# Miniprotein binders against q56419, part 228

Target 1, 326 residues: q56419
Amino acid sequence: MEGRTLEEVQEEVFKRHGVLVPKKELEDLAKALEEAGLLLTEKVEARLKEEEEKLKRERPMRLAGLSYPEGEREARAFLEAFRASYPGEGEEARVLLMPHLEPSRVPEVYGAALAALEKTPPPERIYLVGVAHRPLKEKAAALPVPFQTPFGPALPDLPALQALDALLPFELFNTPLAFREEHSLELPLFFLKGRFPEARVLPLLVARRSPELGEALKVVLRDFPGLLVLAVDLSHVGPRFGDTPLTRTLAEEARRRDLGFLERLAEGEPEAALAFLGANPTRIDGVEVVASLLPLLRERKGKVLAHRLDLEAPTLSAVGAGTLVL

## First folded at step 18 (miniprotein)

Design i10
Fold by ESMFold2-Fast, scan of step 18:
Structure i10 (fold): chain B 326 residues (1-326), chain A 105 residues (1-105)
Amino acid sequence: as target 1 above (326 residues)
Amino acid sequence: TEEERRFEWLFKYAREYLREGYESGNPEILRLAIELFKEALEIAKRTGDPEREALVLWYLAAAYLDLGDKEEARKYAREALRIAEKKGIERVIAWAEVLLRELED
């Protein structure tokens, strides 16, 4: 195996390509390759290149039949049911913060986002910013291909993506395979495409704080105006996330933390929102996204439409979700 | 050690994938997390680290619960509790008792 262990191959592939190949799959592949007289690393690289080439054409649905229906008619009814779960009126959004958590856990929060989209004039493009759940070669990345949805493909805004790429000190299209499995883009996109079928999309992932991304986006949004969507979840608390089992007090603290964060964003004070989180910024998965987008969030006032702390009783853990319009 | 480094790498990404599987509801991601936790469990057993062993067993229980496999979840949670009680690992005792109470009661 070229003097490399299977563990070393797994770790290097994950770091370099954002793909975690199970060790058992590598074991099976290595055994098969011994029979053919081929090298494991060459076969892994060939498979990754094939998957990457597929992703250069389109990004297929991964959660259809799981988090939302595959068929267009069923998907439309599903989306309307989420809207119906929120009894309030929306507000027009130029910036929308919405969750990427499994929608069935927080239906009224997604309903609030849909209400806001109903009050928002259809944008020509949506800047959809999610959270990377795989390593990226750079602090942020984009995938400039159609993303499949039950409502048809969400087409990339190629001119805007190219303008963004030109302004960044790193290659924007740097980790295609990290987009293969990415719910922080796929789940919000289902709702956004259902409401704005003609809008093009800039699918963006943030892995680490990138102030240069926010600065570049501020410039690009001036020439290519559109809706900015931050697809982020809020507090992650309890044993599932390495913390103590929830008590009434800890749950209330998480709600206060989430609302205090959102309220400060609504006042156009994103630095104050980040400071409010204090020493536990990783408790909110959108911290790196907000920190990257500071120039777009300053001086922009708005309203919190919904918030929920979704309690998972079996582990006494919870995830916060909210809808904020700016 | 190299085994200690490998355990920390597996445990970190197993928890990240468990989180992703929980948030997305994707069973393929949950199965990936389970595979990583099982490899981490073998390292904890070989290195004789009961705290790490009990922690990994608890996360396996949570992962199987998310996958809908309540029988496997109970099995791993009971084993986590057994080791935690024997070694006085208070954190895991509390976590396992919560999970088992929900599964049985």
Scores: ipSAE 0.758, ipTM 0.900, lowest interface PAE 1.2, mean pLDDT 91
Fold by OpenDDE base, second read of step 19:
Structure i10 (fold): chain B 326 residues (1-326), chain A 105 residues (1-105)
Amino acid sequence: as target 1 above (326 residues)
Amino acid sequence: TEEERRFEWLFKYAREYLREGYESGNPEILRLAIELFKEALEIAKRTGDPEREALVLWYLAAAYLDLGDKEEARKYAREALRIAEKKGIERVIAWAEVLLRELED
C-alpha cells in the first residue's frame, strides 16, 4: 500500500510534535495535494512551523475567560476569593507544590498556595515546573518567551534559562508547541503572577524523569536564586481514568497515597515518597516531576497546608490535589 | 490487525486528551478527544466489539458533559447503556445509569 494514510500522518505528527491535527484539517490538506503521505506531512510540518514561530514571541492565554477571568480587575477579585476559601495561614516557601487542576474544583488548595505566597518574600524569579500532558522531544523542555496573564506578561529569565540549558545534556528549548495549550503552567502562573508581578519566570515542563534536570537546577539556583514551584496534581481515580468507580475503599487508598506522598516530601525524603507509591496505581501525576527534582527536595522539611480529593459524581471519578511548602 | 492497532492508539490518546480537557476546562482539547473517540467508535462498530463500543460511547458522553452539552451527553450515555444491556456489560451499565441520572437534573 504505497501512500501513508491520513491516520498514519496524524499519528506521526502527534508523536513528533505533540500536536494532534484534526482529521478534517488533514483531509482538507490532502485534497489540495496530488500526493498523500510525505507531501501531506511536509505541509503539516510547515503549518506547525508557523505556529512555532508565533510562540517565539509570546505564549498567549488559552484559558482566560474559562478557568480564570481575563480582565485584571476581575482577576484580582478572583485571587482574593480563592485566598478567602482557605481559612488558615501560610508559611514561607522556598519550594511550593501546588495543583494545576481547574481552580474551581479545588479552590481551598489554591487558597493555601496563596496563603503560602503571602508569607514568602517576593522572589526575583520563579522556577515553574509543570507536567507535560503532551509528548516532548526530550525529557524536559522550556519556553523562553513571555507568558500572557491578566496581570501582564510573565517575563522569562533568559540568563537563568541559558545557564540551565548549558548544564543539560539535551537541548532545553525543545517542543515549543507542547507549551501552547499546557494548563499545568498557565493555571499556576495566574496565581503566581498575581502575587509576584515583578518576578521573572522559568516555565519548565517535565515529560519523563530527568535526574540531570535536578542536578542542573541545583547549580543554577546558586547563581540565580528563586522560588521553586512544582505544579502537580495527585491521584486520578475512577472510570474517567480507566479505573473502577470511586468507592470508600478506593477513596481511602487515593487519600492514603496522596497524603503519604506529601508527608514524605514534607519530611525531606523525596526518594521515600517515590518508593511509597510503587507502581503508582492511583496515578499521581507529580511523580516524574518529583523524580526529576530530587536534589532540590532532599533534606528540606516543610508542611502540608491542604489536600482535597475532588469528586465528580456523574463519572464516579475523583482527582487529588494538595499544597505543600518546603 | 491494523484496525486493532489504530483503535488502541485512538482510545489511548482520546482518554489522555479527555483528561487534559477535564483538568483544564479547555473546550478545544475536549473537541480533539471527541474526534478521536468518534473514530474509535467507528472502528469498534466495524469490528463488532460491543464492549469497546459501549466504553467509547460512555467516554463520549463524559466528553460532551465536560463541554456542557447535556443533550449530546445524554444521547451517547443512552446508547452506551443500550449496548451494554444488550450484551450484558455490567460495568458500563452501572456507569451509564449513573451518568444518565445525573444528566436529568
Scores: ipSAE 0.671, ipTM 0.883, lowest interface PAE 0.8, mean pLDDT 91

Design i11
Fold by ESMFold2-Fast, scan of step 18:
Structure i11 (fold): chain B 326 residues (1-326), chain A 105 residues (1-105)
Amino acid sequence: as target 1 above (326 residues)
Amino acid sequence: TEEERRFEWLFKYAREYLREGYESGNPEILRLAIELFKEALEIAKRTGDPEREALVLWYLAAAYLDLGDKEEARKYAREALRIAEKKGIERVIAWAEHLLRELED
């Protein structure tokens, strides 16, 4: 057992690798290792290294059969049903902001994103920027492998990823395990791959503000043009998210906050959008992504196609979601 | 104290994983959040902190609701309400009463 508690092993592994190993799994391993005489931390790290090596080959679907159908035919029908949920017309996007929240909660918002994709010429590649839900070793990361989808694998754009890596002051491919379970990439990718089956992808995660990522992306996009997608959710309000219970007044404040943020982005003023949130208390998921991508968002005007504050009545909580084209 | 530090660590990451489970709909992430909340609950009970105990019980109710287990959700919400009423923890009384009303058949 090496003299450390299971709690210490769990916390150390999480700190070093960003992976939270269930205590029950550690208990089972510790029982087996006491019989074998091996150190628990060493065994866990060996298993994580094996998992990491598997992720260097491909990223499997994690939410198929849960958030979207496994079969291609069923997935196509599902995607078209979401498009049908939005009664408006789209607008061509060079930059698309869309949610990564469970699609069934905000179908019209995903429908608006699909409408925008209908008006957008098929890109050769998609820069898909999500929010890290695991600690990253650096401010941002990418995983240069095929991502499985019901529409076939979304292939990585290796030349563009390598060009990006070369321009950054840190190793871009720094935390493969953070991509094992990452809905902020998987859920938007389902819709993007369904609409643009031939596009290659750059799957990018932002954990903390990385101005160097935005500067590097501006250079790479010039040589490797493509669609930039910010996969972010908006306000998170209510007890579920550590805030006060939702009231009609607080819901309207959240809608005002979301729309004020999106409208300033639509005017090509991302610094004003961030300042607006600073002046108005926020729980907006996409702040770190927008702050990282400032050079790509300035002076780019567009339109807010949809916004919804999805109420979760049992916990008096809500999550904002929107679709913005630039 | 060490137990107070461990409680805060568990509570913080249980809530992060609860948020992730809600956003993704992934039951494996929700089960992980539940495990972390249950460990936090045991610390709150041992250290005699009824406010932390009531809060964790309410979050367990929310997690089980997300998992689709309404019976466990009602059980934890009722226990959260019982402790919150006994100790006058007004916010948890309100949260638990509302959750239970939403779960009425």
Scores: ipSAE 0.757, ipTM 0.890, lowest interface PAE 1.1, mean pLDDT 91
Fold by OpenDDE base, second read of step 19:
Structure i11 (fold): chain B 326 residues (1-326), chain A 105 residues (1-105)
Amino acid sequence: as target 1 above (326 residues)
Amino acid sequence: TEEERRFEWLFKYAREYLREGYESGNPEILRLAIELFKEALEIAKRTGDPEREALVLWYLAAAYLDLGDKEEARKYAREALRIAEKKGIERVIAWAEHLLRELED
């Protein structure tokens, strides 16, 4: 066959768009086209373009009824329960680091975030910076559309997003399909929208460290003040993540790295926090986000409100989560 | 080889999708992970690499566990264990045995 294989097409589409098209779907398309390779790729790209066009209007909920309730009343009860799971009081945040892990795994960590939000005056806008779990065309991206939540749509701050785009050396509005399923924005946004229903949002994803993003945001924040939220998890250890089973030693190392990272951030020393992790052997996922936002984190002192290393017993694996206010 | 390259790609991104699915609880993402693992499994079988085969089977078991399908999880964990025992892959033996014990409770 002079054409590309189905596998090559799948890989190419994934690399280009951050979307995995099921092989079965590719096979069906190939049969329909009587040709494979380039023609198949074009057909797939046409379908993906249709999906992109939908995302120009809104980003629908993907985890409603799964990770959080779909109904507003139940969603409010959910928020209250999570807040109740954290027995402490929060502090006013200008910068909030919180998890994006499935909420039920680390309820008190999300509770700590809610506690901090209770002490935070309602911001005009929220800069929500998540982790891209899929490839982006650029180091970072934004989706300038309403994000659906049980509390109504989180509306984008278009003027602030445009100002940010103008200061970046790359197109900010890239890879819209990467936002379709991205939980690192959706899960934190549930809590943020529930607490600040009137705040506009800048949904941002980071795939690779972008110093340009931090510098640009520093400028934008002067004209468009708001709450900065880093939606990041911490260590990922155990067989699920290609590691050895969780042992006391491994758990201690994960906690040491998580807390050492957070404490250095709390001291206003983000470069020291990154240096402390070195090669990041416990796979803290927030590294690229923090590395991108260094200008915004420097000299800011704060407090670690919560930390948990959550064990999944069947796979002997664990994920770290934390809440930090600056 | 091209098959080796394909396996490495599949196995890498299957684990990434599994992570995403685990973190989010999104069953659609888990199904994508499963698809990639199944293709990786077939390559491992064809190339005669029992270590890769056993590993992929264990990850399939984990993915089905995440989907709430304990029956399929047990099936793949048992197969992982069988191959690992046959070939003396101690790491996978330990992981599969533990997973099976947790799935029986």
Scores: ipSAE 0.651, ipTM 0.872, lowest interface PAE 0.9, mean pLDDT 91

Design i12
Fold by OpenDDE base, second read of step 19:
Structure i12 (fold): chain B 326 residues (1-326), chain A 105 residues (1-105)
Amino acid sequence: as target 1 above (326 residues)
Amino acid sequence: TEEERRFEWLFKYAREYLREGYESGNPEILRLAIELFKEALEIAKRTGDPEREALVLWYLAAAYLDLGDKEEARKYAREALRIAEKKGIERVIAWAEQMLRELED
């Protein structure tokens, strides 16, 4: 067969679009076409294009009824419960670092974020920077459409997004399919929209460190002021993540790295925070985001409000989460 | 070999999808991870690599755990344990035993 195998097509589509097409679906398509390889790829690309066209209108909820309630009333009760889980008071934030982990795992960390938001005047816009868990065509991307939430749609700030795009050396509006399932935006957005229903949003994803993004955002923020939110998790340790089982030593190391990272950020020394992690052996996922936003984090002093290393006992694994205000 | 290359790709991205599914709780993502792990498992069986086989079985158990399917999780954890014990893969023995202990309650 002069054509590419189904596996090659699957790999190619994933690399190109950040989407995994199930093998069974590829097989069905191949059978239907009585052809494989390039023709199959074209068919898959046509289907993906249809999905992209849908994403030109809106980004629907994917985790409603799973990670958070779908109904507005229940969603408000959910917010209140999470806020209640953090006994402290927040501080006004110009920059908020918060998790994107499933909320039920680290409720008090999200509670701390809500506490900070209570002390923050309603922003006109929110720059929400998440982690791309799938490949992007460029180092960073944005999706300039409404994101659905239980509190109504989070509307994009199109003027600010356009201003940002104009300052970047790459096309900002790339890889729309990477946003379809990306929880690093959806989960924090739930809390942000619930607190600031009138704020417009700039949903941004970072796949690789982009110094250009930070410099561009610094300029854009002058003309389009708003709240900057880094939606990032911290250490990922244990067998789930290709590590040894969580031990006291490993947990201590994870906490040391998480807190050392956050404290250096709180001191306004983001370069020192990155340097402190070195090779990042505990796999803090926020590294590429922070590395991209250095110009916005420098000399900003703040406070660590919460930290948790959440253990999953069946897999002897743990994930770190934290809330930082600047 | 091409099979080795394919296995490494499958195993890498299956774990990435598993991570994404674990973090988000998204069952659709977990199902994608499971699909890739199952294909990786078949390759490991064909190539006769019991260490890879045992590892993939444990990750399948973890994925089904994340889906809330304790029965399937136990099944794969037991199979991981069986292979690991047979071949003396101490790491996987310990992980599988731990998972089974936590799933019995």
Scores: ipSAE 0.701, ipTM 0.891, lowest interface PAE 0.8, mean pLDDT 91
Fold by ESMFold2-Fast, scan of step 18:
Structure i12 (fold): chain B 326 residues (1-326), chain A 105 residues (1-105)
Amino acid sequence: as target 1 above (326 residues)
Amino acid sequence: TEEERRFEWLFKYAREYLREGYESGNPEILRLAIELFKEALEIAKRTGDPEREALVLWYLAAAYLDLGDKEEARKYAREALRIAEKKGIERVIAWAEQMLRELED
């Protein structure tokens, strides 16, 4: 058996399904298939199809017991501890920007988001927009199933999702497997469900700029009002995310860049926020989300509640996180 | 070359999964990144590219650090430093020394 054929299977499966199977797994599977006389690619695709079918029923927790407690009582205490980490009061949000980074790294930023949610009347639904960490078949996608949380399942708003799907030039429910492991939705959802247990959710992923999504969402939000949440992280600097080690001056630049971006969004100037980032070297993963949602962010004024640049000494790297209400 | 294309493909996605694992804290994603980096490492060794080899070894150290495996992180960081020092790869020398300094105790 040639290693080249396993490499071709790995790359072909990734190209077709956006799922990257390690060569070691393919080697183990090929050994079993050689004994059985079956084709490797067919076996992998059958397993992916089975996983896809499971996702048609529900989206299970993946980070329970890791990033947040799996028990409801422990999860409530965890939520209260994060709220307590932020000394300020929140402000009412119609649009909330919050991080999706591991919560323990930026507790006061999540605390600020919780403070804003405390001042916000319970919405009937939450439009939760995260960043795709796997290829999507289209520029954006949604998964119309219950998402499990320690506070019970976050139910999909099926009428609103169908209304959104009808307005888009592509199928909205196009890449279920992309939602199997997606922390940009799961981590914010933990906090949102804890605060608004009765709210339904529209779990949305953006992979590439989609102005059609923003236009459609503006229409749907008028008929199905709710809270819009942008779950995005800010600057990524250092060897972990590039080749320039973090210095005091680079950290200051990252903070200035993050705050300049957020403050322009707070002034209702999302195009100016994007232009500001385009002139600077530090990377922000929320760019495609903001660019997609321009019609929803223009002329909405608000306030930056918190910002933190989380420093990682072993790799001289940092990730920015912030909470913005509009 | 085909091996160079394969290395770049693996290295790109290994780093993307490492970032995802770091951001989420998901050990399954971190293990996926580690396997992809190990595939890339074998190519760097076969093609005799010490800069790529040192870089991949440093990223393996970062992945094991994220996984909470400090011993494996130290092992890979030391190997990255050894190769980087032998070949004068300044950036990896600095990166590996910093990681090893922070992993003392």
Scores: ipSAE 0.761, ipTM 0.898, lowest interface PAE 1.0, mean pLDDT 91

Design i13
Fold by OpenDDE base, second read of step 19:
Structure i13 (fold): chain B 326 residues (1-326), chain A 105 residues (1-105)
Amino acid sequence: as target 1 above (326 residues)
Amino acid sequence: TEEERRFEWLFKYAREYLREGYESGNPEILRLAIELFKEALEIAKRTGDPEREALVLWYLAAAYLDLGDKEEARKYAREALRIAEKKGIERVIAWAEQFLRELED
């Protein structure tokens, strides 16, 4: 073929948009085309543009009926059950660090987050900062549209989002397709919307550390006060994540790193928390988020409410999760 | 080689999608991971790399486990074990045996 291979097109589209187009779909498209390569890419781009246009209106639920109930009544019961799974009391949060792992794996950690939210006056807005599991065009991104939840749509705070965009050296509203499937926003948002139905939301993703984001948010928060939520997981260890089976030693190291990270954050020392991780050999998920938000985390003292290292025995792998209030 | 490059890309991003699928429980993401792993598997077979083949088979087993398909998961784990035993890949033997033990109960 004088043009690019299907594999090259797939790779290019992924790099550009953070979307993997199935090879079968590309093959079908290629068969429909007399010309391959560039024309195929153009067709794929056109389809992706249509999807982007849909995301200009709303972000639909992707995990309803899977990770959480779709119906409001069932969703409320779900929230209550998760809250019940944490026997402790929460504290008022100005900053909340919570997981984005599938809730059923770490129910008490989400329960701790709910406990904290119970002690938190309803915010006008929530700055929800997740982890980009797909490539972004920029270091960070936002999607300024309603996010669907069982409790109704989480509405964006457009004025605050615009203020943030104006202070960043890059376009904040980039890579909308990266938000389509991103669970790091959808899962925590379920709990947040359920607790604070009237709060507006700023859905943010971080792919790479952006000091500019933290500085910009610090300014924006003065004019647009709200709850800051870091939706991050902790250690990822075992064959699933790096071909190193979970051993007692590795589990201890994962816990040490998770707790050491959270404790230093609780002491208001986010730089020390990052330094403590070094090369991050246990692959703590939230490092780029924390590194981006340093100005907002400095000198804030708080409390670690919960931590769990959740084992999947068949794969000898585990994921750390925690809840921290500042 | 181009095939080697392609394999590394497939294997890398298949694992990333598998992670995303594992964390979210999203079956669509898991299916994407499976697609990439299957292509990687075919490359490993063609290039005659049994270690890569065995590894990919184990990851396929994990992906099907995440989808809730225990039968298919066991199938891939058994195949991973078979190749690993034949070639003396101790790491994959241990993983596949553990995987099968946990799914037989």
Scores: ipSAE 0.667, ipTM 0.872, lowest interface PAE 0.9, mean pLDDT 91
Fold by ESMFold2-Fast, scan of step 18:
Structure i13 (fold): chain B 326 residues (1-326), chain A 105 residues (1-105)
Amino acid sequence: as target 1 above (326 residues)
Amino acid sequence: TEEERRFEWLFKYAREYLREGYESGNPEILRLAIELFKEALEIAKRTGDPEREALVLWYLAAAYLDLGDKEEARKYAREALRIAEKKGIERVIAWAEQFLRELED
């Protein structure tokens, strides 16, 4: 690392790999490497390459024992408790919008999703579309490997993934490291796998709007029919998210913006839903997902089953979550 | 300046990881956010920017709250309030007072 600062190494690793290594970790590694006589950047990149290669074989659970139980029996009881938290019957879904927020924060919303899945015939495959929380090399990505769950591995639908890849102007199987820590796939998948243990999965991440993804998915869904799941959270408001502290009025505005967005989607009008957000400023992480999937959402009517604004009083901040069936 | 650029870069990604940690409940991501906020805090102290210092201290309080470490969260919120009061940073005074009020037990 002669001539390189730790800050330069940190920023270069992030630029090349989308992984932000804390300076403290780099300091500790540099001290160990000086004893061994190795270069810091080469060692970090070698470790990242090893992690990437492991992800090409399987995606391990990261939130087991934290957001859901590790054991199958305990996981089943946990899932049933969430279903019980929602008093409604559910509706059959061809498209399901559900949250990816920590389930314990909005149990009734996940219960509504489970109610919808209960009324839905088992699909051969699930198109699970989440939001990238790491930089992607392209606008979207997929990881074509088994995803571990307490209910057994969720197997990739390789023929459908390959058909999708062939229709896209970019390589779909990019940025494997972005899937290592990705709750927008892992948390919904826990519920989906518990309900549909035999369904194969297309785990998809959207970083930026990709109309070409929506057009390609429209073609692939015709040949490989399945359940489309949009795993997105709604409003993010308050100081925690760089906004003003919530008042009762601002919280009511956030609820109305979330519901206005969902209700327009329920009328089969996704362009109107996006325009509504533009006219009523708020932060919804699902915007890029909805904008990418327009061809799959038009003319598909449905119902909003649940909505909650999860308020954190110490920070006067909140995250909106909802369940929508189309 | 280069230090101002680096502060904004660290602060931006620390907040993104804090959001991810809050949403996922993953303590490893929360600890990552904490380390990045601590790096940003050192820059704010070195450059003598009390507004940035108070802001980062408040986000550290929020991160420790998410980890379930209420004592560490109160410590950072009190320090944010102390600096904000000395420098008249009204936004952070209000945020820190609300934070501490809700953590009284």
Scores: ipSAE 0.775, ipTM 0.905, lowest interface PAE 1.0, mean pLDDT 91

